# Ledger of designs, part 2: VHH binders against Uncharacterized protein DDB_G0275255

Target 1, 266 residues: Uncharacterized protein DDB_G0275255, of Dictyostelium discoideum (Social amoeba) (q8t2u0)
Amino acid sequence: SSILKANFYYKVDWENVQCFVPPCPKYTIQKLNTNEKSQKILDFIFPNGLNKTTLLGDESKTLIVLGTTQPSSKFPNNATDFLVTRVYKSLPLGNKQTSTDKYYMFGDNGTRCKTSPCPNIVAALLNVHSQEIINTISQPYEKNVGFLDSVWLSSKNIRSDDFGLIGQGTIKNGVISISNSFIYLPDPPIKCPELPLLKCVEGNSMTYSRDENRCLVSPRCTKFGVCTLSIPLCNKGYRLVSFPSTELNGCPKFFCDPEFVNKTHK

## First folded at step 1 (VHH)

Design b6 (framework vhh_brivekimig_d4)
Fold by ESMFold2-Fast, scan of step 1:
Structure b6 (fold): chain B 266 residues (1-266), chain A 123 residues (1-123)
Amino acid sequence: as target 1 above (266 residues)
Amino acid sequence: EVQLVESGGGVVQPGGSLRLSCAASGFTFSEYGMSWVRQAPGKGPEWVSSISYSGSSTLYADSVKGRFTISRDNSKNTLYLQMNSLRPEDTALYYCAKSPYDFLSGYTEWDYSSQGTLVTVSS
């Protein structure tokens, strides 16, 4: 009969103080949705499959971590380490945060509606036992990011599994206005299924659709065409991805995916 | 309500292997993530590994990454931890726990109400 120390959600920041004698904590953490003071962290112990050095460098300010503190393994009486259970990274090109913004996760409350709008979304406040019923999630990324995969992003708002996003925003009149969304890492959380090895008849080429996990699906043979469209340029923080598609015969489908998500096709 | 029974611990030499099991009851096992946590003599508790409800995603502490493998069998309500290349610093009581992640509340903490299983790595 033991109770292990609680895991909480924290925003990571960089500690830019000059330090001449170890230990020299390089980071701070702030407990989300609370008035607790920031804590200095010497080192983070990250889950398998994540590049700790890349994530904690200059991009550390874009991270939310779920976890708990523990004494430093290098300086047990003088410094604190952080044991990470989950990592979330902010999407580039959100909106400026407001003083009323809070951090939420979203779920379906099971409500059956007779009329619209339907108050069927639970907005759960992180780190506290508090939630609010809402009817709409409004996010800035479709407006701010060219060629964003909106099906991918929308699929992460309300999930029944452990891979949903964290939304930072303000709720007014049953609507949350998201300033920043934080994506669970790694993404996709599940490896894409293998595609059958098909060969098309001479004059045809293989084309695909994309699912909500950014996986290529529904392989089919389509007549080859010549594409006259120019290659789009992605916003900073996003990389161009393309694949053969039936939606515009002869041209590939283009998306701008976040640079921090894993590639799902060649 | 939640009942977890760990087994599989023992004494092993450095470099050896052990497989731990956790039999779960009192909740719908297939709907929750599961974790392994350990407590070494004279030290605080340490999270070791977690697995998603479906088994499609796993997480490991840096101290065990590449040596330990977490897995589950939802048809048998059983969680496993395969431990390879064991080191003296792996000596601890090992507990399984329902993942503290609560999607709707946004609050998490580990709850384990069992004796755990003792792993001793002796040189």
Scores: ipSAE 0.000, ipTM 0.133, lowest interface PAE 16.8, mean pLDDT 80

Design b7 (framework vhh_brivekimig_d4)
Fold by ESMFold2-Fast, scan of step 1:
Structure b7 (fold): chain B 266 residues (1-266), chain A 123 residues (1-123)
Amino acid sequence: as target 1 above (266 residues)
Amino acid sequence: EVQLVESGGGVVQPGGSLRLSCAASGFTFSSYAMSWVRQAPGKGPEWVSSIDWSGGTTLYADSVKGRFTISRDNSKNTLYLQMNSLRPEDTALYYCARGTDYYEIWSGSLDYSSQGTLVTVSS
């Protein structure tokens, strides 16, 4: 359609309220970075490729949605639905603190420096025509989440496509301290390429590298070497994954991936 | 300090049985996979068996499959190896090790933090 309402970013909330007469909207949306009154929502209309059952109910409190409101298809004069364009889900930190910090997306401003710090990042406030130049994004996850794939997370900080993360945080002296990051869904946004079924010669096994989308890539036949044999425990909200690593001479490399992202390997 | 103390070795005749025990301390035993490794005199170490943190998954070397059973008691921080139908080629110093069961260890190494327990199978 050539006539579209403006899309805005909203934080989702939910309460299992007692309701005697339909419609019974249990969700609310609050427009990010604004003092606009929250709105009650009866239903969310998601784009294809998202598992609605894993995103709603109490789990909806972890969501940011981009989209617009529309009259309910079932109760057009009495309730409001939300047409979703994009979904972002909060990356767990263990003990979750409620943050009142502002929400940003990040871009590269093209500045190149020979020394640090370099003011090469644009931090854009969502829903507001305001931005600030910063030099550093400080993510809390490396210190608080063991075995998190740091290449995967860092690849989402600054993107020119629609797959970048939303960072909630405070800016001081050109540094944003992130209190919460929200990951674009589905993740990975594009399904991993199919791996070739190669048969290794006797005594060798297939080994892989992992790319920034958590995909196994660069299959090689490798003899297994000397291994470090400690098995990590993942933080709550994370799932242990492993694969035979080329860089570790066939030994398993372990990561703790968020439970809400799509599996890319066993 | 990680400590592993093996016991239960001895001299048995072919076809006999032994049960080895490994008492673990200095780490959260219930969070780690555990393994048994043996070393025959003059030879390199050979992986025997592994068990995951819960006891739900077990792995065995082809040479011992069907004869040996690995088990654990997380409440006692103890690993076991029940050895049945023993053969002269099972003669070795047996070590327990903190390790992983995510893949078959055919040329890797394990943490050896004890003296091991000697098993001799002789007629």
Scores: ipSAE 0.000, ipTM 0.099, lowest interface PAE 21.0, mean pLDDT 81

Design b8 (framework vhh_brivekimig_d4)
Fold by ESMFold2-Fast, scan of step 1:
Structure b8 (fold): chain B 266 residues (1-266), chain A 126 residues (1-126)
Amino acid sequence: as target 1 above (266 residues)
Amino acid sequence: EVQLVESGGGVVQPGGSLRLSCAASGFTFSDYYMSWVRQAPGKGPEWVSSISSSGDTILYADSVKGRFTISRDNSKNTLYLQMNSLRPEDTALYYCAKDQGLYWEGYDSTYAFDYSSQGTLVTVSS
């Protein structure tokens, strides 16, 4: 009596049919990269550290979940709940991010080359245990989203851990053209270290660099520079962040971070 | 095409007053929260105050509460900042900004504004 269900990746969608008497499942899940029938879900059981209400609001259509189904705790004979192991959220790109392209996760195959193209990336199809060797991941975000932290996004393409992004796209001639990327949540996956409090001599101010997890790092006391200030506009779904930058002599450096990722300091 | 033109800056003694104005064009002014943001010499930008589209909701940074008053005239597409009891610490370039509809969260550098202006310089010196 101890059959463990396998975890699979599902796209979460919203079901808007009228329901007057419980159970009232308003969500559907569809197994990625398969022709399996979509399944109605009454409730999702999220891991600690994720706010279910925030993630499953009107934004539920932007989620991919890894997990397994189980009978509803409230209606075990009539409804199904979903036990969530991981959550991924679509990175905003314009007004509609719909695609029928297949879903992949990427790994490093260990191949090293002196020149490009280098066939060093494994593109693994989610749920179907099939993979293809590619040489390039072409993300649409850096070209279409102003002030996006490209070091942050690039750090999520190829991972040996569970914190990599899911890329939806089409492969041609060893290149995947991404139509949608889904970011592992929470982001950052590990909380940023607390910043040490440094006492700066009068005339100097605390300044920072940013790492690939959007963490402020390398705090320094820096002499004030002259700043020219032009505050950028962020694309919809992104919030403006700034910090006093060491490389800019204390002047603000700006990024547009996704609104759904965690703030990294304080 | 968002255009924001600030004016009213100058040099004042501590305890003095100035009134800043921001003339807005290129968008429906009455539909947006508007904010004042300042940049002190050698510092990053600091949010100062915000006002809702109707004027019913007004927020101030703790450093300026009781001294500064934000207001707007939707018929003139103009935002104002009345600054009283000025201190040397208020010395900064002051910018008006069109809020993208997100509330300012305290004193950190995280905010969502549309901005494309030169600002107006306020110098408080004895």
Scores: ipSAE 0.000, ipTM 0.135, lowest interface PAE 20.0, mean pLDDT 80

Design b9 (framework vhh_brivekimig_d4)
Fold by ESMFold2-Fast, scan of step 1:
Structure b9 (fold): chain B 266 residues (1-266), chain A 122 residues (1-122)
Amino acid sequence: as target 1 above (266 residues)
Amino acid sequence: EVQLVESGGGVVQPGGSLRLSCAASGFTFRDYAMSWVRQAPGKGPEWVSSISGSGYSTLYADSVKGRFTISRDNSKNTLYLQMNSLRPEDTALYYCATDFYGSEWLPSYDYSSQGTLVTVSS
């Protein structure tokens, strides 16, 4: 069994070094929000259900991991492994410019207001026992990523303390301006529930709504409407998904979901 | 002052069951992920399980997956660990810990938790 002495959040990077004699550590980890020296890592031990080969391939530079170091199982005197408790993956944004902004997790503090701005969000600085109250999370994704599921992303911001999301950004006057968001994996955290079957009368088709976990919900029989044939193109790193939509009278509703999240429907 | 009080430990034979409780006070319980960590005699702390603030997401160590179930009641500020099919290897002092957005695992300076002892033997 694993011995966990301290778990911290780390950014994963790839070590570009040619190595002919094992052990050959390919990765480095940098403790978030600190000036601690980067550590070389030979292997990562991921939680069951996550494909580490896919995550650590060319995508390793987009990962944040929560966990701790331990001696390598293969080279205990010469290399270090990392025991992973949680994994977060960067949500693609067309500009890959490196951000030096701090990393935060957000929680709802329970405050409810009738007017804006409402100081209802706790922004907690990762790895440092420091937090502040903010009123607004300003994220670049909805404006720059076409057909992004905004209900899904918004819910992740509200539930980030539920392992949902890490936000990298700058806080000014109670507003955080997000430069990068990292999504907790797997997403959704729990497989979508199976939908009950409904029989529709002639001229009606089964239609759905989508919940904040990207699951199809609320199956209804809806009369066929006139549909457009315009199919959107998704930004790099996103895949097109569609479902017959109740709000669109049975016509397909399109979303661009991140390629790294689990499929919830065809 | 933040306090965590564990209870429910005891002596049980292999294959038995126990339910541990952790009463939390001094912070907004529903806003924080909670974990169970154990320390066997002569060994360092080992993470057992975690649950998100809402209770929506759970994580388990491979050694306990399928045997232990973590849950919480946010209305009572209480964390639970249902332990089934207990093995001698599960013998340890069990601690609950709050995950303050990437805080260190127990024991931490901020929580004078005493833990609850689980002994699995005949």
Scores: ipSAE 0.000, ipTM 0.245, lowest interface PAE 15.1, mean pLDDT 80

Design c1 (framework vhh_5c3l_4)
Fold by ESMFold2-Fast, scan of step 1:
Structure c1 (fold): chain B 266 residues (1-266), chain A 122 residues (1-122)
Amino acid sequence: as target 1 above (266 residues)
Amino acid sequence: QVQLQESGGGLVQPGGSLRLSCAASGFTFSSYAMSWVRQAPGKGLEVVSDISSGGGSTTYADSVKGRFTISRDNAKNTLYLQMNSLKPEDTAVYYCAKDLWYSGESYDLDYRGPGTQVTVSS
């Protein structure tokens, strides 16, 4: 086929209406940043490696998908399917959206500054050929989520490996106030590298640093100190993860990672 | 695994030149701004130069402006610092750093390499 249908970003929502005669579409899609009417979807065709049943469960309304519509294979004249290219899932515990919120991706515009504010960020509106320069991304997650890996989240604002996040929010005076961030899946986008096995002498233990992809890196043997840390409780939607930390003299470091991201360590 | 490896330092006389290199691996080099940072004996860290992800924008500390040139080769995952008209005050360990974020009057610098020693003396 010489005709390539354009991919667009859509928010997925649940269709909660009674249906007695097939086809019975369970979902709607809304094209982001447009006034186009919602469209009913019978089925989603996901890329290999993504579990659509898990992603489209009770939280289907928290998904953003990049893709295109196509006639249903089973009901070609009466129903529409959606061919998915990318998936983004909302981080729990954002802020309530406002009527002025729009959906953006962020990039580096090349400007370098020694003082703030620095107008170094491009905020590109999804689905429309429009962008503006901003100096600050203000997000709610460090305030709302205890023990969040802020290095991981910050790395997603400006794409580290072409796979980051979509920010929903309002721009005022060069600052975007994010209500919700949607994380590209799978995360991490690339499987963490295998670590060499180190054998430590008595009194020492394997310790690690964590990179922006939540991978354990830089294994080394470190003498254990006295640890006074209590075990934290994670907010709903987040799982507790821990690892022996080089920065804490072998004491465990705790993070609360989103439950929907891949495990990178125990 | 983020890896940064500096090279090219050494002993040079005042007025001389050196070219530093930083080999980067473990991340998408072309997506990040990069910096050269130095630390003189008994002094704090000083950011001497920054370069944008695409190489289109650069900044320099007033102490090195007009003498140093930062550049990058994204195809080779390599950052460079050309240092001309070197002065004894340029004596320091030079570090390659990955920029993540800017806030206030401070750079948010991560994943520094082990550094390369530059000594300017007669």
Scores: ipSAE 0.000, ipTM 0.160, lowest interface PAE 19.1, mean pLDDT 81

Design c10 (framework vhh_5c3l_4)
Fold by ESMFold2-Fast, scan of step 1:
Structure c10 (fold): chain B 266 residues (1-266), chain A 123 residues (1-123)
Amino acid sequence: as target 1 above (266 residues)
Amino acid sequence: QVQLQESGGGLVQPGGSLRLSCAASGFTFSDYYMSWVRQAPGKGLEVVSDISESGSSTTYADSVKGRFTISRDNAKNTLYLQMNSLKPEDTAVYYCAREGVYDLWTSGYEDYRGPGTQVTVSS
């Protein structure tokens, strides 16, 4: 089929305004990377599996949506709704940045190198059809967010199955310096497999590794040890996750996962 | 179905002019933002100009500003690009594109349709 729907990426914002007679649209959408006028939106129609109330509530100013406008189902002559096809949520960084940086998606251009830097990344401007070859994605999260799962975040930059991340940033000399990253939801897209019912012999405990989808994998029995590490505190917007790991011999592995991503295990 | 057909390209000497046309069909032309995109040999895609649904708003890349003019005729479902003071650096395949989302996996604009028209600026 050659029919394509023209969906665009928009930043979602909202503001409480006095409204005495419905419709009372409180949301606005701004087409990314353009100077097009903001549009008022009465309601958003989300894909199945996403909690609209949570995403639009206290965190409404952190969303990017892909989709198209349509007449309101309740007020078709006076208001506009937005049909959402994809949702991206801002990864918290602690400070409220009002960045004017451009928004990009990243892909692999097929170039292979044995040394860095390697010009193997396509940086595509959202909503406009412009792209640039870059060699490095520099993001601020690993330095500024304690215990962030860097394997998980790095896997989002370039994906084979979907568009895992939108990066807002500036490109200089083949390097994009990211000011904000937005994570494709839901995450993970598929529920993690059940852990096997294995019991270790006395003196050993079950330990795990974590894959790029935050799933516990590679269960193995390892000798118990005494942990001397303190329990970390996560930055605002993140929740503590821990699991038994061989890496620290007797200590659980600690990660701070974004609160808006799905829990993978009990 | 989006169908876009470019025409008007060719060989021209530096300082010359060309007018590109794009015949659109399969959609309500007046409802869509339109653009001209080019690709020089060995380079990536570059948006040279965009125009709003009614034609009231236009934008241009810095490389072509003051030399190129985008326009549209909604009654004829046609998009135009008037190119003046052409430079060797303007040599590229020029594509007519309807508004849409860049498809990263195919390294192209998702609603891009058309074979493109070659513009060569050389003496």
Scores: ipSAE 0.000, ipTM 0.154, lowest interface PAE 15.5, mean pLDDT 79

Design c2 (framework vhh_5c3l_4)
Fold by ESMFold2-Fast, scan of step 1:
Structure c2 (fold): chain B 266 residues (1-266), chain A 124 residues (1-124)
Amino acid sequence: as target 1 above (266 residues)
Amino acid sequence: QVQLQESGGGLVQPGGSLRLSCAASGFTFSDYWMSWVRQAPGKGLEVVSDISYSGGDTTYADSVKGRFTISRDNAKNTLYLQMNSLKPEDTAVYYCARGYDEFLTYSGSPFDYRGPGTQVTVSS
């Protein structure tokens, strides 16, 4: 029997079985979009730049990993390790995110339309050679997560690089209704450029815009306007960030960013 | 544990027919696209045909289109390849394979599992 092992997408879970004799694997992986039996994992080998301790443990239930199994380096005849190629983390949506929906990645099929809806999106099922053309990705985050950066999230749906998100959802009449999105880590994948040190004339202050990677861009000297003093409270799993906004005449623009993404500004 | 076992290969004259079978075990067969892949002596792997998990969609390599037919029986966990009008160029080891990642953002291997293969020889 010849087996050519490839990388697959797995949901990570915390191992809950009592163990009396080492090795004692603490994790379980479940192959996405399949009914295959879960596998016990002793250790994960993460790519450089990711904090394994922070991502595993009780937060492991929010992870999807792409990778392959290998014999444990510590217990090669008795335990299995997992070599990780990519990591994705669930974007919080209130207190409950349990779903049995299928997992997809999205691509552009090249179709261009003058009006919507346009069947220009490929929804590819993970771990199986199957895809469907859709016209719309409907996500729950904008409605349910206050001050979420929707430009950032939308930019993650379809990418030309390997940094696109995984969407869990149901497709009906060319529309996918997302129940959970999983963000490729680290985010942003490349650190934001440093901002130039500029001096504004008296009465003006430096203001910025935000790009799809959550980076401050397009510094301008702007005359200060009258600011509203309402400061938002972020949903659980999100942290408040702000910057002096060009579009708000120098007044702070607020966003609630996921706590697990890298900071790009104060 | 995932296992794929091919059968039905053999020696056949040019213009003849063969039917290959693949018995699958250790996984939920109906959740996977399945493929027939071949390797001629001294050549790389060639995807001959693939079939969706329901059997509703099939594709074929240009070299076999109109001559080969892929099918599956999910109740029996079995994949089939009907080969007609065989040519000497079809001589190869034929593998039953699971999975195929064609999506552009994927970086993985095209197949995750294949069987040990069955030899098909087309000659006098």
Scores: ipSAE 0.000, ipTM 0.132, lowest interface PAE 17.5, mean pLDDT 80

Design c3 (framework vhh_5c3l_4)
Fold by ESMFold2-Fast, scan of step 1:
Structure c3 (fold): chain B 266 residues (1-266), chain A 124 residues (1-124)
Amino acid sequence: as target 1 above (266 residues)
Amino acid sequence: QVQLQESGGGLVQPGGSLRLSCAASGFTFDSYGMSWVRQAPGKGLEVVSDISWSGTSTTYADSVKGRFTISRDNAKNTLYLQMNSLKPEDTAVYYCARTEVYITWGSSTYTDYRGPGTQVTVSS
């Protein structure tokens, strides 16, 4: 029929409950920004390209899913499955949640200002027909995570069309204070373009810049020089990545990328 | 004065195991990350593994992942490296270092407080 079950955003949690007789649903979903009762879920049906076992392991409580419930295919009278449309995973090392926090998606409203603050960001409440104009997204990750790609993270906050990030936080005086950010998977949303092979003259080496999707771009030949490198240590949940940087005269540039996002460097 | 002293190096056959220790003094050990760094003859420094101040976060070079385990005992001001399934390519001088290693490309090396090193030789 013309009546379709609507998709909503849910926080996934894991219940450590003893179960002696199947079905044994170990997951719980809670509809974001609502006071609806939590529901037990036996199984999740993920879209192609995502590793369900990895995502729903011990870290399942870091997930937000967009989707809808349906009767279990295995236990249709006794259990509920969840049909997933989108998956978001929380960045490690956010701040502690507050009781006033709500879940938002952000977009650029097109407003351009000569002075700050500029009310150019739309904050849309998930699951609720409500939007608010804000001027600033204050996120904890620049302070909490060393060597995080801030260009990448900033690009996720202001994209209106690609659903790139969910922010959990509190808005006051046009500023949202983010406690936790959730990244739309897979990331990057499109595979990085193949880089052309350039042949450099002897003494020169290939160097790159990084774009907002963590892709290597703008290959050029740079004269090889002496590099003094301090090797960073990444915080738990982040992996060290490096590439020969045009900005650093061919010397490696380091970033700490979340372990759950796809590798972009070959 | 910061002091780091490695021990436990030696000759081991391929496939063997070895445990390195590093005794630290002269600084607040539990406030700093620590690393194991190695240097094969005629080559630059390679960071093998590192560990956070509390011991809860560790990383490993791809060449040693699954074979080496870094750990620390903050009560004893001691850093450890458990090396399993050793390969001839693991032959190097192993240095205990306080977190942040400054590497100059080529054969030059610069380190933020490194011990004198302990030789590990993997050979039949």
Scores: ipSAE 0.000, ipTM 0.081, lowest interface PAE 22.7, mean pLDDT 80

Design c4 (framework vhh_5c3l_4)
Fold by ESMFold2-Fast, scan of step 1:
Structure c4 (fold): chain B 266 residues (1-266), chain A 123 residues (1-123)
Amino acid sequence: as target 1 above (266 residues)
Amino acid sequence: QVQLQESGGGLVQPGGSLRLSCAASGFTFSYYDMSWVRQAPGKGLEVVSDISGSGSSTTYADSVKGRFTISRDNAKNTLYLQMNSLKPEDTAVYYCATWDESGYTFYLDSDYRGPGTQVTVSS
């Protein structure tokens, strides 16, 4: 029979210590939801399309990786490398990022209800074989991050694909209270379609809506009025984006997107 | 390559019992968690029960807790579901499933589940 080598979810940490004789592993990984000892890692091997230079270094402490260990190609008897299958990055909250809460992914269990609360969500503990039925995911980002795209974030909670977020939190009375969310990278997972060319008559400008992948959609010609809104300041870790919107007459729509997600339009 | 084959389904009266079996091959059975998942006509998939690779930990959906018992025999590569006090609401196709390599079990594809066995609870 064959033995399948399983991938596991790990939180990445950084140890910037002076080392005089190689190998000098500067990373550690801790298996999520377990009491296993942390392991030192010399290098991470990313699949094509992911840039480890932007993901590692000072930002490595914000990462969860799915994958498996293997002997270092350069130091096979003295060091361990990590073969990465997926990467998730912490969504900044402005509070202490450190939490001892457990890590979950969420799915739809197929249950449908006519009354609330509806126990229709499976909360699966990562790396361990435990699932709990819940009815509500409560997250802190909408209250603490100004101009966050809540449609984008909410679309990541329950997905039929592999692009769902990881939620760190506590469950009480069928409700998970999220302390930290980790976003699948790259985001968006699928490139936005090119915008169609649309010519507006004099006095009108093209306006857009935004979908759950942060793509501009539904182009239309709208007469712009005088905008009285001030330009918002984004929380640390977020960048301001704006686009002409069908929702706001005379004003662009403003969002604060995480700095680590890909730009969706130019 | 994962291969799973369910058996033991059938017609049973309300209050009756059935025992489902799942024969597994193509992977190291004892290393992976196993689940029983069901789909009632016109409804979505519901995870009924999970069991750890060693058999030491089990979980159950609230709808079946106290009535169903999951177990496994790692020497025989076989998963079981003992169903007692069956109700008409338990009528469904029952699937044996394992987590994929990433641990994703919510939206089961055919590569990680068996073809299913029909359970019908009626007079």
Scores: ipSAE 0.000, ipTM 0.154, lowest interface PAE 19.8, mean pLDDT 80

